# Designs tried in a protein design chat: VH-VL binders against Rho GTPase-activating protein gacD (gacD). Part 4

Target 1, 185 residues: Rho GTPase-activating protein gacD (gacD), of Dictyostelium discoideum (Social amoeba) (q54f80r185to369)
Amino acid sequence: APFSSATLSFINIFKIITALKKTNAIETEGLFRVNGNAESVRSLWLMLNNVQEAIPVDGNSSAHDLAGLLKLYLRESKFPLVPLELFTSPAVPATIDEARVFVEEKLPTENVRVLSYLIEYLEQVSLKSSINKMNPIGLGVCFAPNILRSVNTNPSNPQFQVHMTNIQSHCNFITLLIENRLKIF

## First folded at step 17 (VH-VL; from k1 with light chain A50S)

Design j1
Fold by OpenDDE, fold request of step 23:
Structure j1 (fold): chain C 185 residues (1-185), chain A 122 residues (1-122), chain B 107 residues (1-107)
Amino acid sequence: as target 1 above (185 residues)
Amino acid sequence: EVQLVESGGGVVQPGRSLRLSCSASGFTFSDYAMSWVRQAPGKGLEWVAYISGSGDETYYPDSVKGRFTISRDNSKNTLFLQMDSLRPEDTGVYFCARDTPYWEGLSYFDYWGQGTPVTVSS
Amino acid sequence: DIQMTQSPSSLSASVGDRVTITCRASQDISDYLTWYQQTPGKAPKLLIYSASRLQSGVPSRFSGSGSGTDYTFTISSLQPEDIATYYCQQYWSYPWTFGQGTKLQIT
């Protein structure tokens, strides 16, 4: 059975990123690359919809668990943050201008809002790469599969195989967004 | 608020034609695929037709293929079902249903109209 | 075509009871399964999609589970307003097909 997922929500993304900020997760080595504790992440997932305003965190809260929650939330959302079906024609943006056009003309407004907010935080993470060892390339690899997903996972879809063969371009796209956030959004 | 309102139903003789309409509001009509689903009296649900958001793709079950034509006018937020060569077994309530957005490529129905009745009898 | 076999065709239960409806597909539909509720004289309402995902605004007493060919719909505590006919639907492949329906009544 599929994992019980929530609808992609800016509010939930905001809650998670806020928790990450409160714990100073940005200075955690391997943030988003190192997996959190699965049980802890599941617990966070279950409480996400029960918290009214904020995820309770303290000095002992695990940055990796919260990071895992963010990735999980993106991966298991009802609707992908960036549906791969939008790249059928044209291909995945590879330039700043193409990316700009894509976010302006292809993505739903709410998705653009969430994506922009997420990329902003990832940019901040990358700025601390000397500490956390996560540069834009590394972050692209970590997030591309979670951000860029096909809603239709039917293997009989002729586009399914096409999307699966373009993983590198997906990573590059996320990296491009992180490196050029202000020029694209 | 999403609203779907069907119209055009009525009583017709076998072999005749009927055109149903569905007026949509409360969402970006062109972003969503639309479907028609019918329900014979006292029976279950049967998918009848599908049309993509752009109108470029349409699908039908064998039960109505060649007789029914789904279309849409996105400028008027209206869905249509042209029913030709009607048969008694086509009798039932016809619902217009909002399918998934064009970018999802899935086919389930999250909003339904109240339906319009169609009766085919001699 | 994929055949959806729904069971039971009808059932009667008391308020507060746990109610379970099953739907079996003639082939693996990979969780591409929805559950709808239809009250008499009204349009169907989406309750569950992707086999187990609760539609927004739907009460938590409704749930779906299963995988492969076998799926279940559950009402944890039956309420008077739940009197309706319930349908499963697969959207794995064309043509999309529904179960026969389950008419739920209160004793």
Scores: ipSAE 0.007, ipTM 0.578, lowest interface PAE 10.2, mean pLDDT 90
Fold by ESMFold2, look of step 19:
Structure j1 (fold): chain C 185 residues (1-185), chain A 122 residues (1-122), chain B 107 residues (1-107)
Amino acid sequence: as target 1 above (185 residues)
Amino acid sequence: EVQLVESGGGVVQPGRSLRLSCSASGFTFSDYAMSWVRQAPGKGLEWVAYISGSGDETYYPDSVKGRFTISRDNSKNTLFLQMDSLRPEDTGVYFCARDTPYWEGLSYFDYWGQGTPVTVSS
Amino acid sequence: DIQMTQSPSSLSASVGDRVTITCRASQDISDYLTWYQQTPGKAPKLLIYSASRLQSGVPSRFSGSGSGTDYTFTISSLQPEDIATYYCQQYWSYPWTFGQGTKLQIT
């Protein structure tokens, strides 16, 4: 399984989001807020090894399991979608203009492509919040720790751990991207 | 069957240290974030530490930050809490709690150990 | 920090009664809320997560509802084994905080 994959694959993000769309997951209450079954999510994740096969969606996979799969895949790439190391100058973007400059000038172009595709889907989810109960800030809470990660993780060294103060700014950044996708990307 | 067993509690004087352990079984330990939650005698619940599945994220409330250190050894299915500079207000029962799978970005506790008592008094 | 206020602090009811406990958050927590049951002398047990979803193995007489800042926990028909203290907990924003608890007794 690609559990320790060194790079994030656009193909796999596309496959997972396609499965979410085919199951009409955006109509599911609490999508991304309600956890899937961990064993089921692991099983689906192992199926990503078969890059040419679609993820099974014929009524055997819950929307919450597919949602968990997306988050697991983002979390487990060795190279994060948005490396925290890019926030040394400038700090985490807090305005639309700062976010636009960040994606244009700091983030590698392939990462921008993947991030834009992901944020587009999260925007679609938030537009159905009257049904699924997920607004942009709620999605930001769920996704920030999976998207914004350090390349230099070492569980034994606190220097490489995420600090409390930064988490709110990380959630706010993802929220900003979802709410302002067309102005930023 | 998910099982969490705490150990290492005791009676200590203020300013001393204790190290709590929690042995986990019945689930894939490394898939789950873990937390410590305490309960003072006759009082409610207080979350005191969180660690992600790999240990790359830790969080603490201000009441214990700088004094408590959460850690884990995934090869031994064991969670730890190092408690330094203990104060009388740290007195309580300390529960090992299984948090959500680490990829969920959520924090609530679906299985709890039976707790280990810690008393800090002169 | 998000303050979680439970009401009432204690409650007595008879077997078969409908019991309702309220939890109010100091800000909107968007259904990021759990309910725990703690039997005297025991560890807490998760009953409800995501405001309204039952944990596996929890009897259907337990339910949760509400939104925004105001949430309720209901036992539709109280049973003798439901004697416990009940806690809500928010998981919207760090630090994770609990309500002060509601002690439920049988008359």
Scores: ipSAE 0.647, ipTM 0.838, lowest interface PAE 1.2, mean pLDDT 88
Fold by ESMFold2, fold request of step 23:
Structure j1 (fold): chain C 185 residues (1-185), chain A 122 residues (1-122), chain B 107 residues (1-107)
Amino acid sequence: as target 1 above (185 residues)
Amino acid sequence: EVQLVESGGGVVQPGRSLRLSCSASGFTFSDYAMSWVRQAPGKGLEWVAYISGSGDETYYPDSVKGRFTISRDNSKNTLFLQMDSLRPEDTGVYFCARDTPYWEGLSYFDYWGQGTPVTVSS
Amino acid sequence: DIQMTQSPSSLSASVGDRVTITCRASQDISDYLTWYQQTPGKAPKLLIYSASRLQSGVPSRFSGSGSGTDYTFTISSLQPEDIATYYCQQYWSYPWTFGQGTKLQIT
């Protein structure tokens, strides 16, 4: 992590997605599946945390580096976009109705705002899958580990460790959100 | 140059324990997830453990779950595999593998160590 | 668990030949597939990821193709240094699984 911790904010998600749009990243094959350069992604993330306006997020970086930045930003937020602790005993929403109830009744308003904006972009990406080869399920695989995280990150407590069975349900939840955005949000 | 060097392999009796280490250099260790992959004599590859960059997420296949524990010390650029209740079926060469950067949400192995042999026999 | 089946288990070819190895997944893995090369006595090396993307520093004679459940690895003009065992691996769903390997020999 950098010296400065960052909380997840709509403004930073908006800046990163704006840069992805300006670089026409949606036309890039394997967007979010192909990793960027790790050093470049880390450098971009540090620039965001320093609050400097000189960050070259407006198109000086490759589409894959900006895609990596979005994933890193979600992964490194102190509080996760979707805390796993909000799911009732081990249930992850599996239907449109369950997901709608979750976002309306469980997830804090600011988290819903950020999640809705992110899922809207991922939906746009999936609508271009004939070009970029990224369908909703593939995007779910790429994003679930970064969106769905436990607030408790102590590895000594196995109750909060991610199990392989839970990973598939997490991917399915993100897929459900992308495929049914207008019905859920 | 990325380098991964495994150590700690040896010959042990069934039911005993062994601890493997992997020393990493040439990259920012804490940016990468890490895995252990094993290869039985004359056989193919089997993934056996994954750990995230910070160490807060670990995954294991059913074949080793509950017996193996992966861990890391990012201050020393070192990956570990604690192997308990060893069985003859655990015999093989154990590779330390660099996974993708932990934020990618994907898993494939772009750099591998040379491996350390483990033999479990009576 | 996703089973990965490679064909053939072994093959021999001459320098300059086109070599093709196939890998079939037990379910759709949406191009989440890698190919590794393991020369005798050495560690595996990543050649291809995302089914068709060449890893940096890998010669262009190597390529990958396919989709869904069926994937193909090709060496367009076999070289003596390509003697190795080749493995596919899926990274669609945990646990990550490998094909059983294809041993390539040069006549």
Scores: ipSAE 0.556, ipTM 0.808, lowest interface PAE 1.7, mean pLDDT 87
Fold by ESMFold2, fold request of step 23:
Structure j1 (fold): chain C 185 residues (1-185), chain A 122 residues (1-122), chain B 107 residues (1-107)
Amino acid sequence: as target 1 above (185 residues)
Amino acid sequence: EVQLVESGGGVVQPGRSLRLSCSASGFTFSDYAMSWVRQAPGKGLEWVAYISGSGDETYYPDSVKGRFTISRDNSKNTLFLQMDSLRPEDTGVYFCARDTPYWEGLSYFDYWGQGTPVTVSS
Amino acid sequence: DIQMTQSPSSLSASVGDRVTITCRASQDISDYLTWYQQTPGKAPKLLIYSASRLQSGVPSRFSGSGSGTDYTFTISSLQPEDIATYYCQQYWSYPWTFGQGTKLQIT
């Protein structure tokens, strides 16, 4: 399907989240809010080319570099995890029921699988917010622009460009997914 | 060593246009989002434009939306701000600012150019 | 838009003094806050991001604290080179907004 996340590999998301878990990143203050070193993040991203290679967690990589890697991977996929084009007919879901319908009826099955796995990890991060200071809203701010993207990058097509009003609704949607994962997925 | 050098400022009449440029060096330009921030004489800072690493996402505050256009040429490591329909309130120093890496989804400015002055007056 | 209000708007202090500047957001910004220093005639310089993290190369006499809507920037022992205007900026919500600035002078 044209809005499928066929190029967004579950195995790569799994590798990155596994590395985050191995470094106990969930206890890092500002995880996903504090940027990693851009060169380190880029280097880690290039290592994802080989599906057999584990991500090195040898103690030279910061938790923030691995967090950046997750965001970069989501940003660089040819097909976004949640295509903005799916929102043009229905509005961005704003309630649990609307989000459940969207996930069940609009989002392709493989995208749902990857999104569910990602949101599960973000929920776990938010449950440690007393330590890491990252609540669901803060995670929504960090992740919305990487998860919700247009398939069409033509600047002359305003129907598929991000609008300023939509930015807040995109953050709220991700927040809603994190806060209500079990009710939606 | 990150370096940002603005050019193209000057004195212009209201309603006219001006194009600012910013030459970047010392970092992988396309990895970073970029912004323009302005400062009116004796006043504070105002963010006025954002562009993603590839240039496919741009944002503006209401004060300049529809009049200003940010763009970049990654092959030349150059950031641009096209300013149309200039008003006296656009007067100020315009700073080229390196934003966060575009994948961070955040916006704050770790390196700034020295700025280029723009004066809009009759 | 999130309004950022700094206090005081200006202050004078002596070398060695502890200086405190506050920044209040019109809503909770969850530590999505930076502090910049702008020395006279120069461009701003990032000092602190994520409310409390020092940028690389920033002296340890600078610190940031706070949460929610109320944030504090502190210089533990004022030095002559700290003459500047200091700005906070939120990066919680579009559009990204700055405080009005706090002008710091040495007596």
Scores: ipSAE 0.600, ipTM 0.829, lowest interface PAE 1.5, mean pLDDT 87

Design j1
Fold by ESMFold2, look of step 21:
Structure j1 (fold): chain C 185 residues (1-185), chain A 122 residues (1-122), chain B 107 residues (1-107)
Amino acid sequence: as target 1 above (185 residues)
Amino acid sequence: EVQLVESGGGVVQPGRSLRLSCSASGFTFSDYAMSWVRQAPGKGLEWVAYISGSGDETYYPDSVKGRFTISRDNSKNTLFLQMDSLRPEDTGVYFCARDTPYWEGLSYFDYWGQGTPVTVSS
Amino acid sequence: DIQMTQSPSSLSASVGDRVTITCRASQDISDYLTWYQQTPGKAPKLLIYSASRLQSGVPSRFSGSGSGTDYTFTISSLQPEDIATYYCQQYWSYPWTFGQGTKLQIT
């Protein structure tokens, strides 16, 4: 398939989300909205390649750093989790049925596995929004630019321009996935 | 200490070009997205360009899209704004601003340079 | 585009006064809001992000509150060095937009 997630590792997503769960980050106000410390996030990123070790955690001060790590990992993957090039027919899915067809028929199976696991966690975060203040729309704003990326990054590329002008629809798509996970996946 | 120093402003005629530079120090430059924000005389603030940490993603408002090009050289810790086809309404002070770390998916500006003035008049 | 409307556009107050500035967004921005201070002749300085979180090194007399479309910036006891123009900015949706500013003078 032309859109492989070979550099995007399910094990690394699993390690990061496990660390977020171990720190009970879901109860942290502004999780994914409040920035982690950039140097700490970079240090954690360097540690990801050791599959024998869990990511070190040391209480609540690391929740925003782990949140930043998840976003950095998605942003730095060689192939995007959801390539924008797949939105040519239909455009960005806007309904549950369109999203389900996209996930079942357009997105490679390996990408679906990672996306499903990520969206499941984001759904769990949103169900605790009374504590953490992160609803599905807010999570969509935070995650859309890291999940939905073009494989072609040339600014003159028409796909890049569509990406830049459709930011709101990208946020809405992630929101749709979080709100309707069981119907879509 | 985070420092941002702009240069390259001046007085030019409409239709001409200017290239602004911003020298950054005191932080890991490539970890941060960067922006340019301008302020017309006696007016408020307007965001005019964004660039990701690696430089491969850029955003512009419609007011400058197609005329301005943001770029960066991470080996020299330098941000640039190429301003082409300048118009009198582009007149103002141009601030180099440190945005959020590029992976955060957010955009607000925690450190600003002192600004460089640009005047476009015939 | 999300329009940010500040109120008032200017005000005068005395040292020690409690000062309140409001910022209204044209749509819900879910606390994705910052407040900046611009001292005359200088660059803006970030005071508050995420609607209510104080930037490191900013005095505790500054605070932010609100939700949805309506946000408030407060100086609990005005100091002489607080003479500035104050701006809100949303970072909910591209393009990133600022309020028109509130000029604060000391009587």
Scores: ipSAE 0.621, ipTM 0.824, lowest interface PAE 1.3, mean pLDDT 87
Fold by OpenDDE, look of step 21:
Structure j1 (fold): chain C 185 residues (1-185), chain A 122 residues (1-122), chain B 107 residues (1-107)
Amino acid sequence: as target 1 above (185 residues)
Amino acid sequence: EVQLVESGGGVVQPGRSLRLSCSASGFTFSDYAMSWVRQAPGKGLEWVAYISGSGDETYYPDSVKGRFTISRDNSKNTLFLQMDSLRPEDTGVYFCARDTPYWEGLSYFDYWGQGTPVTVSS
Amino acid sequence: DIQMTQSPSSLSASVGDRVTITCRASQDISDYLTWYQQTPGKAPKLLIYSASRLQSGVPSRFSGSGSGTDYTFTISSLQPEDIATYYCQQYWSYPWTFGQGTKLQIT
């Protein structure tokens, strides 16, 4: 399958989330809503490919920078985690059953693995919403643009461009995954 | 120091076109999404266009959709707004605004230019 | 579209006064809210983002609070240089929208 390439490394996602866990980022107010420092995030992204085991974190490590790193990594993947071309219509799954069918029948196995791992962490983040103020809806807004993307990078082709009217459905889809992780994966 | 400098404003008749430019400096231009925000005389602020860091995503409100086109040249650190089929209600000051880093998936504006005036009148 | 309603539309206060401006969204925007300051003839300036986070370099007399649909902007001690129009903006959903603004004057 054209989307089954190992462009998204589970190992790198694991490294980033491990760093987020180590810094107790889950208790940071506005995690993934509050932007990290762009230069710091870029620095971490460049370093990510050179670390063998873990991202070095210390008392000065910003949860928001690591959060930004996770988003950037998803964004910079050669192939999107969830290619929009896999949808038969502009509409993305809107129900648990549709999402389950999509994950089981359409999404490549490696993508499912990475997505499941990511959604599990986001679920954990949402469970701490009383502290970090990030519920599943808010997290959907933060992650949908980086998870659901077109493989076609030609900006001149409107057929593969994300329209404003579809953005909400993308966010809702991510929210749906977070709220119903065990029913879908 | 982050700087944004708009240019290209002027007086035009309805139905005509105008192209605005924004020169950016003091930051990695391609790492940030950019937006245009306008302000009619004596009125509030209105978002009119968004473009991602690479330029692969653009968004517009219904008020300007189909008439305005945002673009960028990252090699020149320049943002553009092509305005076609201009209307009197498009009159106002147009601000270039730095949006969030393109990977953050959010949109608010931490730096603004001084704006360039656009007047559409018969 | 999400409507942002500010109150009051205009306000006059004395130097040293506590000033409060409110912004109500037509729906829950989950702290995806910013506050801007615009002095006459100048560009807007970001003061608060994520509803309550102070932008770097902004004086500590400025603050933001609230949740859900209702948000508040506060100046703890009004200074002469604070004469401006203030705007809230939501970035919860497209299109991004601003409040109509609150014009603040000093008596």
Scores: ipSAE 0.892, ipTM 0.939, lowest interface PAE 0.5, mean pLDDT 93
Fold by OpenDDE, look of step 17:
Structure j1 (fold): chain C 185 residues (1-185), chain A 122 residues (1-122), chain B 107 residues (1-107)
Amino acid sequence: as target 1 above (185 residues)
Amino acid sequence: EVQLVESGGGVVQPGRSLRLSCSASGFTFSDYAMSWVRQAPGKGLEWVAYISGSGDETYYPDSVKGRFTISRDNSKNTLFLQMDSLRPEDTGVYFCARDTPYWEGLSYFDYWGQGTPVTVSS
Amino acid sequence: DIQMTQSPSSLSASVGDRVTITCRASQDISDYLTWYQQTPGKAPKLLIYSASRLQSGVPSRFSGSGSGTDYTFTISSLQPEDIATYYCQQYWSYPWTFGQGTKLQIT
C-alpha cells in the first residue's frame, strides 16, 4: 500500500462523514461513483491523521474528494472493517438473518460500531437517490471492495486474494446492509 | 502529462511466452490501478487484466485466467503482463491503460498507451 | 457476463449532423458505463464516464445519457476529426465488458 495507516477508528470515520455532511455531499450526483481528484484525496488522507477535531472544509472542498477519502481510509486501514477471514467460506451473508448473526456473533464490537455508522450514512445517501442517483445497489459496488478485505494482503498468497467471482456477493452484502440497516444492526 | 508506453510485443508460436511492459509517467503511479486491454485485428476491445495500486489484487477474465499474469513495479513506474501458453486467439494489440485510483473500487480507463502488437501464429 | 450491444455497427453522416449511438446492456448496470473513442491507428480515448459525465478536455459536442440497460452516446454536430470507432463499456459487474463498437465515417 502506498500509504501507511493506523488501525481503523470510529473517530476518523466520524470526521470524514461529518465533513461530507457539512458540504451537503448527499445531494451530489454520482457521490462515491464519481472519482475524486487522486492528489486531493491523498492530501486529505495525510491531513486526516493530523487533525484533532474536524476536517477543515471550505468552498474548495469537493464532495467527490471527501468521498474518495472515505474509501481510501477504509482501504488503507491496518485492519479491514470486515475481515474476510471471519467468514467460514468465501460466501458472505446473503440474507438478513445471516447478516444479523454475522454482526452479532462474528464481527468485533468496534467494527460493528463503525460499520453501523457507515451504513447509516449510506442509507441516508440512498434516500436521496432521486438527486444523487446513488441507490443501495450502486453504493454496494462502490464500497464493497474497501469494506470487505483480507487481513492478509500478501499478493503471493492466492488463498487470501479477493476473487472477482465473489465481488458480486460482496456488493450484494453491502446493499443488503443498506436496505435493511434497522433489521440487522 | 500522463504517458503510457507499451513494449515487448512480437511474433511467437503457439504455446510460447511473451512479456509485455508498460512505462508510466506523468502521475503518481502507485495511486492508480492499472489494466491491460487487447484488441484483435479488426475487432473490438477486451479487458484482460487488472491490478490494484499496491499489486495486492489482480483480476482476469476466464479467457486468460491461468495463462496471463499482471504485475507492477511501482519503484520503476512499470506495468507488466506475462503471457504464457499463448494461443492464436491472443493475437492483437495490447494496450496499457490507467484505471481508476485504486481505492475508488471502479474500473474504467482514462488514459491508454498506443499499444504493442502481439502475433501468435504457427 | 454482461453483454453490451451497440447499434448501429457502422454509420455514415455529414459534417454538422447529429449522430446517435446506442448501447444496450443485458442487465441493469446502474450508470456504470463509459464511452471511448478510437481513431484509426490511435489509442482509445475516454469521452464519457458514469453514463453522462464528460471527461475533462473532451469537446462539449459529445454527451451521454440513459439509465438501466439502455444508454445513448450523442455527437451534437459531427466534425471531421470525429471519424473513429466508438465503444461503450460497463464496469458494474465482472468481467468488465465492451460493446462491439460503432464505426463512424463522414460522407
Scores: ipSAE 0.890, ipTM 0.939, lowest interface PAE 0.5, mean pLDDT 93
Fold by OpenDDE, fold request of step 23:
Structure j1 (fold): chain C 185 residues (1-185), chain A 122 residues (1-122), chain B 107 residues (1-107)
Amino acid sequence: as target 1 above (185 residues)
Amino acid sequence: EVQLVESGGGVVQPGRSLRLSCSASGFTFSDYAMSWVRQAPGKGLEWVAYISGSGDETYYPDSVKGRFTISRDNSKNTLFLQMDSLRPEDTGVYFCARDTPYWEGLSYFDYWGQGTPVTVSS
Amino acid sequence: DIQMTQSPSSLSASVGDRVTITCRASQDISDYLTWYQQTPGKAPKLLIYSASRLQSGVPSRFSGSGSGTDYTFTISSLQPEDIATYYCQQYWSYPWTFGQGTKLQIT
């Protein structure tokens, strides 16, 4: 990866989402589906760890750039937000009850906090789907690859390797969280 | 300017192997997922392999799974496609395609090479 | 797998004509759709992504629209250089799939 891994921080995610809120990104068509400018996203990522307060939203960055930043930040986390190793099986939760048990018993408290906050924003995004055209399913597709990842990428242990056939279940899991946030968290 | 240049194509007999290469320039190679897309003579486009920016994720359609292996060397800005157990139906032009930035989690191809021809025949 | 069906498979039009190509997905793909242009003997070129967003550098005569399962690609005023085969592609779910293509010729 071209960037050094960073510790997943609630503060940083809060900064990014705050910036998204300030720019009214939630009403942007294709938010999280439309890619940001890669160079702009990289620039924002480099700034993220150096800013003491809010991310500047002076018009230099589009909603899509900030959206990209959120994805990049999740992707570059040293410890994935939802490590696949925390599952007893490569299969991710598929029901509300399974998801609830997972967040209560398996996922670290800090991860639960961050995930809950992120999912809350995505829920808000989905509520504006008539404008931004992003429903919970579409958001699942955009975020699952960056949220659910293996800590160990050792090819000698294929147990937690992501296969194409499992991608859909990962997307469904995120969708499940968005659609049932209050029942799960 | 983004440039993708494929090489390694040729004529081989069924059951043989071939290794394609794609040299990338004009962008930060490791920032982007990459894909191979092929086109049989007179036919449409078919996605055949995906690899993430770091190379930790690879995906294949059933048509080539178990036979093709996509890989990359980010230090050399090079994408590879190892094709084993080649079949006549694998004949076609193979395109190297730049996918989306690796963090976007979406896959479409904004830049393509000119392609390298692969012919599998007895 | 998601099947992408383009219509028509081929068409001929005159310079200056409005050309419309449709792409239907076997399921709702929520605007996760691209349109490519491939001129004879050349590599494909991205024209439209996210169903309706014009790729940088692409002439404004090209456009995309639609939602759900049905999408439309339009050339507002056909030019001689537009002779090509056009493909739609979904990136909603793996495996990514293309339409069978629409061969466009000029009369």
Scores: ipSAE 0.895, ipTM 0.944, lowest interface PAE 0.5, mean pLDDT 93

